# VHH binders against PI-PLC X domain-containing protein At5g67130: the designs that were tried, part 5

Target 1, 376 residues: PI-PLC X domain-containing protein At5g67130, of Arabidopsis thaliana (Mouse-ear cress) (q93xx5)
Amino acid sequence: CSNGNCQLLDSCSSATDCVSGLYCGDCPAVGRSKPVCTRGQATSPTSIINGLPFNKYTWLMTHNAFSNANAPLLPGVERITFYNQEDTITNQLQNGVRGLMLDMYDFNNDIWLCHSLRGQCFNFTAFQPAINILREVEAFLSQNPTEIVTIIIEDYVHRPKGLSTLFANAGLDKYWFPVSKMPRKGEDWPTVTDMVQENHRLLVFTSVAAKEDEEGVAYQWRYMVENESGDPGVKRGSCPNRKESQPLNSKSSSLFLMNYFPTYPVEKDACKEHSAPLAEMVGTCLKSGGNRMPNFLAVNFYMRSDGGGVFEILDRMNGPVLCGCETLSACQPGAAYGSCKNVTVQTRTPSMDSTAGSNSGGSYSGSVQFSRSLAS

## First folded at step 21 (VHH)

Design dd1 (from bb6 with Y60K Y62N)
Fold by ESMFold2, fold request of step 23:
Structure dd1 (fold): chain B 376 residues (1-376), chain A 123 residues (1-123)
Amino acid sequence: as target 1 above (376 residues)
Amino acid sequence: QLQLQESGPGLVKPSETLSLTCTVSGGSISSSNYYWSWIRQPPGKGLEWIGHIYYSGETKYNPSLENRVTISVDTSKNQFSLKLSSVTAADTAVYYCARELPDRRWDYPFDYRGQGTLVTVSS
């Protein structure tokens, strides 16, 4: 195949061989000798099944979303830290990412994004002022009035009212989902339709409990359970809760954040990690959560896989919950729960928006951006 | 105070073994509270964790490298070492030794790091 008609998993020689929403990717870590058309974009679950409580959907989240090789450098400083992603916040959102993990620090008389140590930012671990990233989020929310974004902050900001002032200065206060509307006892969240109608389209969580009362920024673990990150979180057959979280099978909160990334990022292995092993871990975490599907899936290098990747896995997480089908692409809008169409894994484009009827409906606008890989 | 310094050849032929030693001064390598790590930064890329060793000899390695890597410790010399076998051009990087905090909470868990040494893999 060629000329933009190669389907998922078809062999390819260049990006232009693959249909829209796919790219020509390789995965040496699984021993494949030839690149194949690989998914690079999500299917919007609300474009297929809308109107359900927010906690019923699974959203893609990027771990350390800001941490990539192309972030600006301080003058005369070499950055010496690990990277977790390969593209901009704007491109992540355009490809269907809807959750961002950000690490915020007091640094240079401002609030900065850093990938650092002991709550202290250094010149060599600094990325950029946090407001730059938040302005990308504002632009996305302004341009996409039905989209909802979640930000989870690992919070090392000590200046009084630092977070609330930061978000207001970025123009994000107008999208703010208020803490007073967040369920605290395992109830369903408002529906995504209600959230959009109220323009409550930005959820922000902090790791510092006091900030909820002091600044109106929700304390993360009051509202969600979360599995362990790093190597314990990718150990086959095990999905232990994070120390700050209640047990995953606790029903005292409505949200469930699933982490799937090793302690130290290994870019060249990400394509293998985001394939069969991730799919198996979803099943493990589902059972550990008392048959509750995670509503956030947090990964490094979100576009890397051996084919369908995190995007196919998200479809399989959303299908059962939203419509009672094995995958989102089998959902039939308007049909009864459990009424599914027949779907083959290779016969569909990655993005199909059945609710679209306009010029710009149905497809994400992101691009494929990768850092150069090293083989060992 | 505590200082770490890498030493070893800066040029290695393909298929041979890269060998580096880290000398710890101003403190003891024999500590129950720390790991001793090798990390590297290929040109234009972020850090890659190679592995670490506890002073009593226990090791953990990056899964993508573990078939080629050996880290060892000599507490009597206050040193730990890296051997990376079967190198290719992809192993060209600045190599650092570092003291690693065992707490998984930190994005950059090294409170002391050597100045780094460039190792080039070239015919």
Scores: ipSAE 0.701, ipTM 0.889, lowest interface PAE 1.4, mean pLDDT 88
Fold by ESMFold2, look of step 21:
Structure dd1 (fold): chain B 376 residues (1-376), chain A 123 residues (1-123)
Amino acid sequence: as target 1 above (376 residues)
Amino acid sequence: QLQLQESGPGLVKPSETLSLTCTVSGGSISSSNYYWSWIRQPPGKGLEWIGHIYYSGETKYNPSLENRVTISVDTSKNQFSLKLSSVTAADTAVYYCARELPDRRWDYPFDYRGQGTLVTVSS
């Protein structure tokens, strides 16, 4: 197939071979010798089931969202650091990312996005002024009036009022979700419809507790639990909380941020990471959170998979919570919870082994298992 | 002042073994506080961590490379080395040696890095 006609899991040689919304990706880590079309866009959960509290939804989040090959180069300095993503903030948002992890530093008489050594930004770890990224977010929110974006800041900004001034200068103050409206005792958040009506469509969190009173920027761990990032966070069978977080099963906050990425980014392995292993870890973290589904799924290289990837997994995270169905595409807007339409589950494996018994036929089906929803 | 310097051939034929040595000067490689790492940057891509070695000889490798990589240390020469077997054109990159902090909080945990050496895999 070619010319935009290749379907999910069809072989491809370029992105233009695949139907719109698919990515032509390779995954040699699972023994595949040729690229296939994989999912490259999220299904917006609010486009299927609207009007629920914000804390009932799961959103895709990009770890170190700014850390990609498209970041501008500094004059006279060549960047020598890891990349965590492959495309711009604008493309991430267009593909359905709704959470951005950003690392901010005082650098070069401004506030910059950087990787750090010991909490310091260097020319060889610096990406760009943070305001550039925030202007991309402003443009997205302006052009998409029903969309909500969350920003998680690892915060090394020491200048007084640095964050609040930065966001105001980017024109984001008009979308700001006020700290005073954030639930602190495990209550439901406002509904996504209420948030849109009030134009409170940007949630911003900082890692520095003092900034909440000083600048009106929410301290992250008052409002969410979060599992450990890096290698501890990808260890099969374990979902430990971050040191800064309360235990994952604590009921004192209503949001749950799930990290799933190794300490060192490995682009070649990301396609495998975002397949069966991620689905298993969602189940582990759900259980560790006291049967609470994560609200954010934070990954590196978000488009890499062996098929449906993070996007298929998000659909299966949202389905049970939002409508009581196995996957988001089975939800029926306006129907009773648990009233599901039948859907065809596309196989993750292209074909059956030719040595299979009477059950052979060149097809295979698969599914991921999640805990039953507690919504009803 | 601590300095790290890569040395080795800049051109390697496909299927052969890439071999590099890092010489440490202005400090000792025998330290309980650091790992000694090999990292590389392929053309147009971000940095890739290859692996590290502790002065006692314990190693850890990038899972995507571990079947082809060996890192070794010679404390008497204050050096550590990389061997990468069965190379292909995909192994063309600028290779760096670095001192790695064991603290996993930092996205860039290398407080000293060599200037880098380009290794090209070509017939």
Scores: ipSAE 0.731, ipTM 0.899, lowest interface PAE 1.2, mean pLDDT 88
Fold by OpenDDE, fold request of step 23:
Structure dd1 (fold): chain B 376 residues (1-376), chain A 123 residues (1-123)
Amino acid sequence: as target 1 above (376 residues)
Amino acid sequence: QLQLQESGPGLVKPSETLSLTCTVSGGSISSSNYYWSWIRQPPGKGLEWIGHIYYSGETKYNPSLENRVTISVDTSKNQFSLKLSSVTAADTAVYYCARELPDRRWDYPFDYRGQGTLVTVSS
């Protein structure tokens, strides 16, 4: 299969082989050593069902969004640390990511994104100035006037007015969702339509409570519940609340962030985890949350998949809530709640046609191809 | 000051077992509320956590490597070791031993790390 005609789960050698929205990737963790076309883009839930409160939708979030394995090494930085992603912020957003987790530190007389320890950034944990990422966000919001982006900051910034100044310098103030309009008692958020109309399309949360009053940056766990991060959050059958969070079934907040990433990133396993195990955990967390669907799904290596990946999971999260269907793909715009179309899950089992044709296909290093090489 | 030093062969043949030892000086492995970890960095890639051991001998491994990894501790020598069996070219990396913080909230939980040793898997 080649030349943009390859469908989901068809064999491919390049992303250009796959139809639009699909990427070429392998998943050895599930015994698939050959690359196939996998989903690479989210379906916008608002494009299907619009006009609901923001807290009715589920959005894809990238854990440590900045920790890109393919990020260039800046001068003076050694960067001996873990990666959580393989794609740029711009590409993440273009592919339908609407939540970004960012770890911000004071470093080199600036605010940097670091994958670090004890609230301190080091040469070996530093990635880049935070403003660079925020400018990517600004560019995206500017180019996409109907999109809403959420940033969650693990905040180790100590400079006075550090965050507010940073976001202002990045040109993001004009999109800022004000704290004064955030629901405090578990009420519904404004509708996505209203948010867009008012250009309140950037939600920013910080882990530092004092900054809500000091800088106008919302304290994360006032407005959302969150399950535990790392290994406890991916333990089958368990969805414990994060220590800083209220219980997941608390009605004091209307947003629910679901973390689904291990303590240490495991790139090789991500494609496997982003299927049945993740779906199962969504069910577990839904129950733990008192039948509250998570609004944010945070994952590592978001493009790694054995097929539908996190994007399919998102559809299955949004469908029941937005239209009463098992998946967003079954929703019918303008139809009554519960009116679902028949979605033929084309489970095309790729016929492993063993024909060992010797084609010297370039050493597919087993990585998802994120960039469609536009054949100039 | 706590120091960690990796030692072992820099070249291993495919299918053989990679064996490294970390010597800890300036502090004791025993009686510490820390884990002792092995991590590696393949060329051009980020860190991969291999596993860790507590001074009691309790171990935890990366699930992706669990079947091939054995970490041991010798408190009398103030050393802990890594064995990685059935190595392939994919196991070529700079290997580090490190002291791991018990607090799991940190993205990089290693407060002390060795200089690292390159291990190349080649025929």
Scores: ipSAE 0.902, ipTM 0.959, lowest interface PAE 0.4, mean pLDDT 92

Design dd1 (from bb6 with Y60K Y62N)
Fold by OpenDDE, last read:
Parts: structure tokens; sequence; C-alpha cells
Structure dd1 (fold): chain B 376 residues (1-376), chain A 123 residues (1-123)
């Protein structure tokens, strides 16, 4: 197959070979060196089942969303740090990402996004001014009037009214979900329909508790539970709560953020991790959360996949909660809960025993193609 | 002030073992509550964590490199070393030794880093 006719898991040489919503990528970590069409877009859960509280849905979140390996180097910075993503914020949002983790620092008399340490940004950890990313978010929200975006800020901004001013300057105030309307004591959020109607489509959380009163930016762990980040969060059979978070089964909050990324990013392993291991961890965290499905799934390298990837996992998270089916793809709009259509899920199980064979055929760079216009 | 300096050959042949040493000055490896890490940056790419060692000799490695990596520490010389076996062109990078913070909440957990040394794998 070629020229936009290739289906999921079909061999491909470029993204243009795959049907809409699919991209061309390989996964040597599971012994597959040849690229195939993999999922590259989320199915909007609200397009299938609308009108439920916001905390009933599961959304894809990108860890350190701004830490893009393909980001250009700005003048004056010497970026020597880790990357967590390979796609732009705009492309992430277009592909169905609805949560962004951003690390914000005071830097160069402004607020910058940095992948840094000790609450300080450096020339070798700096990426770009935060306002640039926020303007991308604004553009997306403006162009997509029914979409809801969530931003979680690892907050190292110390300037007075720094965040509120930043978001105002980015033109994001008009989408702001106000703290005064956020549910307390684990109550349901407004319906997505109501949120859209009220244009409360931007949720912003900060790691600094005082800023809720000072700047009107919600304190993250007042409204959500969160599992540990890094290696403890990806350990099989374990889903511990983050130290700043209440226990995962706490009823004091109604949102659940699930982190699934290692301490140090490993690009080559991402396609393997975004399959059976992630699915297993979702089950583990579901149990730890007292049968609460995570509302946000945070990952690195979100497009890397051996087939269905994080997008298939999201469908499996949303299906049971929204319509009572194993996957969102089996849901029938307007049908009774539990009324499921028959669907065929095409996934490849990662093989731990498979040796990466070097196929003598055409070479592929090993990177996912994020644009259909780009031929490798 | 704590200083780290990488030393070793800048050229290694394919299939051979890359060997580097980090010399620490201005502080003792054995008196610290830190990890001592090796990281690398391939040309045009971001940092990759290779592994770290504690002064006790406890090690942790990147899973993608685990089978090829050995990190050791010599507290008497205030040095720690990296061995990477079976190298290929993909192992060409600037290699850094660094002191790693015990608090893992940081995306860049290295408060001190060497200047780096380029190691090229070529026949």
Amino acid sequence: as target 1 above (376 residues)
Amino acid sequence: QLQLQESGPGLVKPSETLSLTCTVSGGSISSSNYYWSWIRQPPGKGLEWIGHIYYSGETKYNPSLENRVTISVDTSKNQFSLKLSSVTAADTAVYYCARELPDRRWDYPFDYRGQGTLVTVSS
C-alpha cells in the first residue's frame, strides 16, 4: 500500500502512505526495525459521548510538553539538557493532546520554559519564553471552540502576579476556568457541555499553593491526586501517590493524574512502553485509586508506538467509564450504557524476546513522522 | 569549589570499549550524599543518561545501555570511570561526568558537570 491507503500496522515508508490519523514509525525496541502505520491522533471522547462531567473523561497529557527535541536553539542559549517530546505544542494539540505540563522559571527578566534544577533557569536549560507556548494554546482554543485544554505548571516563578500577568498577556483570560467554580470535596466538575457554553475551557494548575488566593491560579493537589513521577511511577505492580498528593483513593479531589514516564527519558523505549506495560499500569493505578480512572495520562514521546500506542490506551480508559464498553471505539452515540458494537482491535504485543533484526531493505531513521508532508 | 574533569581517548574503533575517567577535585566522592553520573550528548541530540554510581559502589544504568555499561569508583583517587563496550557510530557523543542530586524531582539533576569530552567512534 501507498499514497494514503495504508492501514494500521501496514508497512510504510512515509507518513503520506498512511490513512488520515495514522503516522509512519518503527519500534526497534520490540524487534521491529521496519516502519509501519501507527496511530497518531486521539479520538475525541466528547465527540462520542458528550454531556458528562469533565472528571469522567480521560485526556492525553504530555510531560514537559515544551521540551521538544526538534525545537530550534534560540540566540543566547546553550541548551544541554534532556528532551521529553518530539513535536510542537501546536501539533500536540492538533493530534488530541489536551494536557500540557510546563516548567516555568524566572529568566532574563521574563518567564521562560526551562528543563532545569533547583528552581533556577540557566542558559543550558532554557528553551523559550513561556508566552510563546501560551500563544499557541490561545490560537488552538480560538480555532477549536469546543475543546478544553489543561495546563499543569511546575511553578518556579517568583515575580509578583507573574502567572496571572503572563496568561493575560497571552490572551488566555477569556477561556479561564475560575477557581471559584472548581468543585471541592471530590464533587463532580461541570459537564463538558456547560464548560464549553461558558467558555471555561482552560484549566490552569500551579504547584504553588499561595497563588490560588494571590493570583487566582488553582493549586494542583487541591483538585487532583497524582502518582509518583519517574521510575517509581513506572514500576510494575506499583502505583504510589506523589509525596505532594493525597492518597490516590482519597475522596477529597475528583481529578486523577497518572504519570507514566521514567526518571530519565529514554526515547528508544517509548514505543514499547506505550503498549502492554502502560495498559498494565493503568489497571494498577485504577485499583490504587479505589476504582477511579485517571483523568490525565502523562507520557513522554507521545507519538512513539508499536501500533495503537497511547491513543489506544486512552480509548480503553474512556470506553468503560463513558459507555460501559471495553474501548471508546465500541461506544455507540445515543445508545444505552453497555450497548457495544463489535470492533476489531489491531495491536501488536511487544515481544521481549525478539532480537532487533537489521533488515537489508530501505533504511528508516527510527523517528516518527509528525507531518504528512514530510517524506523521510 | 567542586570540579569535574573527563579524561580518556577521543577516538575509539567500532566493537571496542570506550573508557573514560572522571577526576573530582574540591570535594570528596566518599563524603557526599550525591550520585556520580555519566551522561552524553550525541551530535544534534539531547542528553542521554548513561548511569550513576554511589560512593558505596551501588550503580544504576540506563536500561538501553545496561548490558554494555560499567561504572566504577575509586575513592582513593577521588575518581569514577565509565566503560562502554561494543561501541558503534551511534555512541559518538560528547561525554560528561556530573554530580547528580539525590532529589530526583529535577529534570536536570546535575549541579556540577565537567566540560565534556568528545568521543568519536570511527574505523
Scores: ipSAE 0.901, ipTM 0.959, lowest interface PAE 0.4, mean pLDDT 92
Fold by OpenDDE, fold request of step 23:
Order: structure tokens, then sequence, then C-alpha cells
Structure dd1 (fold): chain B 376 residues (1-376), chain A 123 residues (1-123)
């Protein structure tokens, strides 16, 4: 299969082989020796089932969205830190990411995105001024008038009114969901329809509680529960709450953020983790949350998968809640809850064909080419 | 001031074992509540965590490397070491030893790090 005709799980050799929305990727971690077409885009849940409260939907979130392995280096500085993503913010948003985790630091008399330590940014941990990423978000929101984006800030900014000024300078005030309209007692959020109508399409949360009153930036753990990040959050059969968070089954907040990334990023394992293990953890967290479906799924390397990846998992998260079906793909717009289409889950059992034949085929260094070069 | 210094061969043949030693000065390995980590950065890539050791000898390894990695500590010499077996070209990287913060909330939890040593795997 070649030339844009390759379907999901078909063998491919280039990004251009796969149909629109799919990408050619490999997953050696599951014993696959050849690249196949994998999902690269989310299905918009609101395009299928619209008009529900915001907290009824599940959205894809990128952990440390800015920590892109392909991010430009600072001149004359070697970056010595971990990467969590392989795609630009713009591409993430275009592929259906609707949540961004950003680590913001005071650096160089400005606010920077850094993957750093102890609340201090260093040259070797710095990525770029935060305003650059926010301008990407603004551009996306401007071009996509029905989309809602959520930003969670790990906040190490000490500059007075630093965040409010930053977002204003980025032109994001016009999309700002005000704190005054956020539900505090586990009540439903406004409908996505109403949010769009009011142009309240940017939700911003900070880890610093004082900034809610000082700057009008919502304190994260007032409005959402969150499981533990890192290794404890990916431990099979366990979904502990984050220390700063209320218990996952608490009804004091109506949003649920599920972290699913290890303490140290492992790029090679991401394609394996974004399949059955993640699905299992969703079930675990669902139970821990008192049968509450997470509203945000935060992952590393969001494009890496062995097939459906995080996108399929998202569909499986949204389906039951939005339409009563096992997957969003089975939902029927306008139909009664529980009326599902027969979706033939092509469970292609990966035949573990053992023949490790030595063939010299070109080491597809797993760089997911995200940009379909428009053939000029 | 705490200082870490990597030492070992800069060239290793495929299938052989990479061996590095980190010498810690200006502080004791045994007196700290920190982990002592090995990390590496392949050319043009980000950091990869290899593993760490506590002064007690307790170790944790990257699952992707677990079968090939051994980290040891010699408190009498104030050193800890890395062995990586069955190396391939993919193991070519700058290797760093570092002190790892016990608090795992940090994206870069290394408050002290060596200068790094390039290890090239080449036949």
Amino acid sequence: as target 1 above (376 residues)
Amino acid sequence: QLQLQESGPGLVKPSETLSLTCTVSGGSISSSNYYWSWIRQPPGKGLEWIGHIYYSGETKYNPSLENRVTISVDTSKNQFSLKLSSVTAADTAVYYCARELPDRRWDYPFDYRGQGTLVTVSS
C-alpha cells in the first residue's frame, strides 16, 4: 500500500502512504518490525454529540506540551533536559489536542517555558518565551471558532501580574473563561454550545492558588481532581490522587484530569503504553473516581501508538458518556442514548511472526513526520 | 561544593560492556538523601534516564534498559558506577552522572551533574 491509500494498520514506508488523519509509525516495543499507519488525529466529540456540559467530554492533553524534541535550540546553548513531545503546539492543536500543560518560569526578564528544577529556569533547560506558544494558541482559536482549549500551568512565575499580562499580550483575553463563571461545587460546566456562543473558549488553570484572586487565573485543584503524576500514576491497578488534589471521588469539583506518563519520559515505550495499558488504567481511574470519566487525558508523545493510540482511547472514553456506546465511533448523531452503530472492531491480532529476517531495510528512525509536506 | 566527574573509556565495541565510574567530591554519597543517577543524551536527542542508586545500594533502572544495566556504589571511594552490557550504536551518547533530587515533581531533577563523557559505540 502506498500513495495515500493505506488504511489503519496497513504497512507503510512514508507518511504520505497513509490516508488523511493517519501517520506512518513504528512500534518496536510491541515487537513490530515494520511501520504501519496509525491514528494521528482525534475525532471531535462535539462534532458527534454537541450541546452537553463541558465536563461531560474527554479531551486529549499533552504533558509538557512545549517540551518538543524538535524545538529549536537557543543560540550557543546546549539543551540538556527531557523531552515529552515531538510535535509543535500548532500541530498538536490541529491534531485534536485540546489541553496543554505548560511550565512557566521567570527567565531573562520574561516568562519562559522551561523543563527545569526548583522553580528556576536555566539556559540548558529553557525552550522559548511563553508568549510564542500562547500566540499559537490564539491563532488556533481565531481560526477555529468552535474549539475550546484548556491550559494548565505549572506556575513558577513570580512577576507581579505576570500571567494576566502575558495572556493579555498574547491576545487571549477575548477568549478567556472567567473564574466567576466556573462551577465550584461539582456542578456542571456550561454547555460547549454556550461557551462557544459567549466566546469563553480558553480555560486557564494555575498551580498557585493566590493568583485566582490576584490575577483572575483559576486555581487548578479547586476545579478538578487529578491523579498522581509520574510512575505512581502509571502503576497498573493503581490510580492514586495527587497530593494537591482532593480525592478522585470527591464531588467538590466537576473536572477530572488523568495523568498517564512516567516520571522519566521513555519515547520508545510510548507506542506500547498508549494502547492496552492506557485503556486498563482508564478503567482503574474511572473506578477510583467513583465512576467519573476523566475529562482530560494527559500523555507524553501523543502521536506514538501501535494503531489507534490515545485517539482510540479517547473515543472509548467519550462513547460511553456521550451516547452510551463503547466508542465514540459507534455514536449516532441525533439518536437516542444507547443506540449504537455496529462498528466492526478490526482486531487484527498482530501475528507475532517470529521470522527476524536480517533485512537491511532503512532504520526508520521513529521521527513521526507530522507535517505532510504539501507537495508544491 | 559538590562535584561529580565521569570516567571511563570513550570508545566501546558493539556487544561489549560499557563501564563508567562517577567520582563524587565535596560531599559524601552516604550522607545524602539523594539518588545518584546515570543519564545519557544521544546526539541530537533529549536526555534518557538510565537508572539510579541509593547509598544503601538500592537501585532502580529504566525499564527499557533494565536487563542490560547495572549500577553499583562504593561508599568507601565515594563513587558509583554504570555497566551497560551488549551495547550497540544506539548506546552512543554523552553519559552524565548526577545527583537526583528525591522530589520527583521536577522535570529535571538533577541539581548536580558531571560534565559528561562521550561514549561512542563503534566497531
Scores: ipSAE 0.896, ipTM 0.956, lowest interface PAE 0.5, mean pLDDT 92
Fold by ESMFold2, look of step 22:
Structure dd1 (fold): chain B 376 residues (1-376), chain A 123 residues (1-123)
Amino acid sequence: as target 1 above (376 residues)
Amino acid sequence: QLQLQESGPGLVKPSETLSLTCTVSGGSISSSNYYWSWIRQPPGKGLEWIGHIYYSGETKYNPSLENRVTISVDTSKNQFSLKLSSVTAADTAVYYCARELPDRRWDYPFDYRGQGTLVTVSS
């Protein structure tokens, strides 16, 4: 096949061989060195089922979203740190990422994004001024008036009013979801429809509790439970809460952030990680959360998989909650809960429990296919 | 004060074993508070963690490399070493030794790093 006709798992030589919404990638970690078409963009759950509380949806989140393997180097400085992603914030958002984890530091008399140590940024761990990334988010929200973005900040900024000034200077204050409207006792969040109507389309959380009162930036663990990140968060059969979080089965917070990435990122293993192992861990975390589906799934190298990847897994996380179907692609707009259309079962797709996977060929609305050279 | 220095051949032929030694000075490798790590940076890519060793001999390796990696320590010489077998062109990188902080999940958990040594795998 060629010229946009290759289907999921068909052999390919370039991204343009695959139908829209698919990426041409390999997975040597599972013994597949020949590239095949894999999913490269999400189905927007709100394009299928809207009008539910925000806390009923699951969104793709990128861990250290700014830590881009293809980011240009600073002039005269070699960057020596780990990378977690492979494309720009703009491309991540266009492919359906709706959560961004950002690490912010005081650096060079500004606020920078850095992938660093002990709250200190160095030239060799620095990426760029944070405002540049936030202007990409502003552009996305401006161009896409029904979309909602969540930012989780690992916050090492000490300058007074640093975060609030930064976001205002990026033009993001007009989208700001106010802390005063965030549920604090496990209640449902406003519906997505209500959030869009109020233009409350940017949720921002900080790791520093004092910033909520000082700057109006929500303290993350007041509003969500979160599992342990790194190697403890990818250990089969275990989904422990991180120490800042209440236990995962606590219902005192409405949101659930699931992390799935090892302590040290390894790009070539990500395609294996985002397949059967991820699906199994979603099942483990669902049970550990008291049968609560996560609202955010945070990963490294979000496009890497051996097939449907994180995107197919998100569909299987959203389908049951939003419409009572095994996968989001089986949901029918306007139909009763549990009224599902037929979808193709894919035997190569990892199972999150004993539910068969699904696959749908073709382009997905709202997101641009990621294109990347596979030449060797 | 603490310093780490890599040493070893800069050119290795395919299928052979890459061997590097890190000499620690200005401090003791026999600290209970740290791991001693090998990391590398392939051309145009970010760091890759190879593995680490505790001074008593316990090791942990990157799963993608573990079949080819051995890290060892010699506390009497205040040194630790890397052997990477069956190398290919994909193993060409700048190799660093580093002191790793074990008790926190930092994005870049190395408070001391050597200056690095380029190892090229070429016929």
Scores: ipSAE 0.676, ipTM 0.875, lowest interface PAE 1.5, mean pLDDT 87

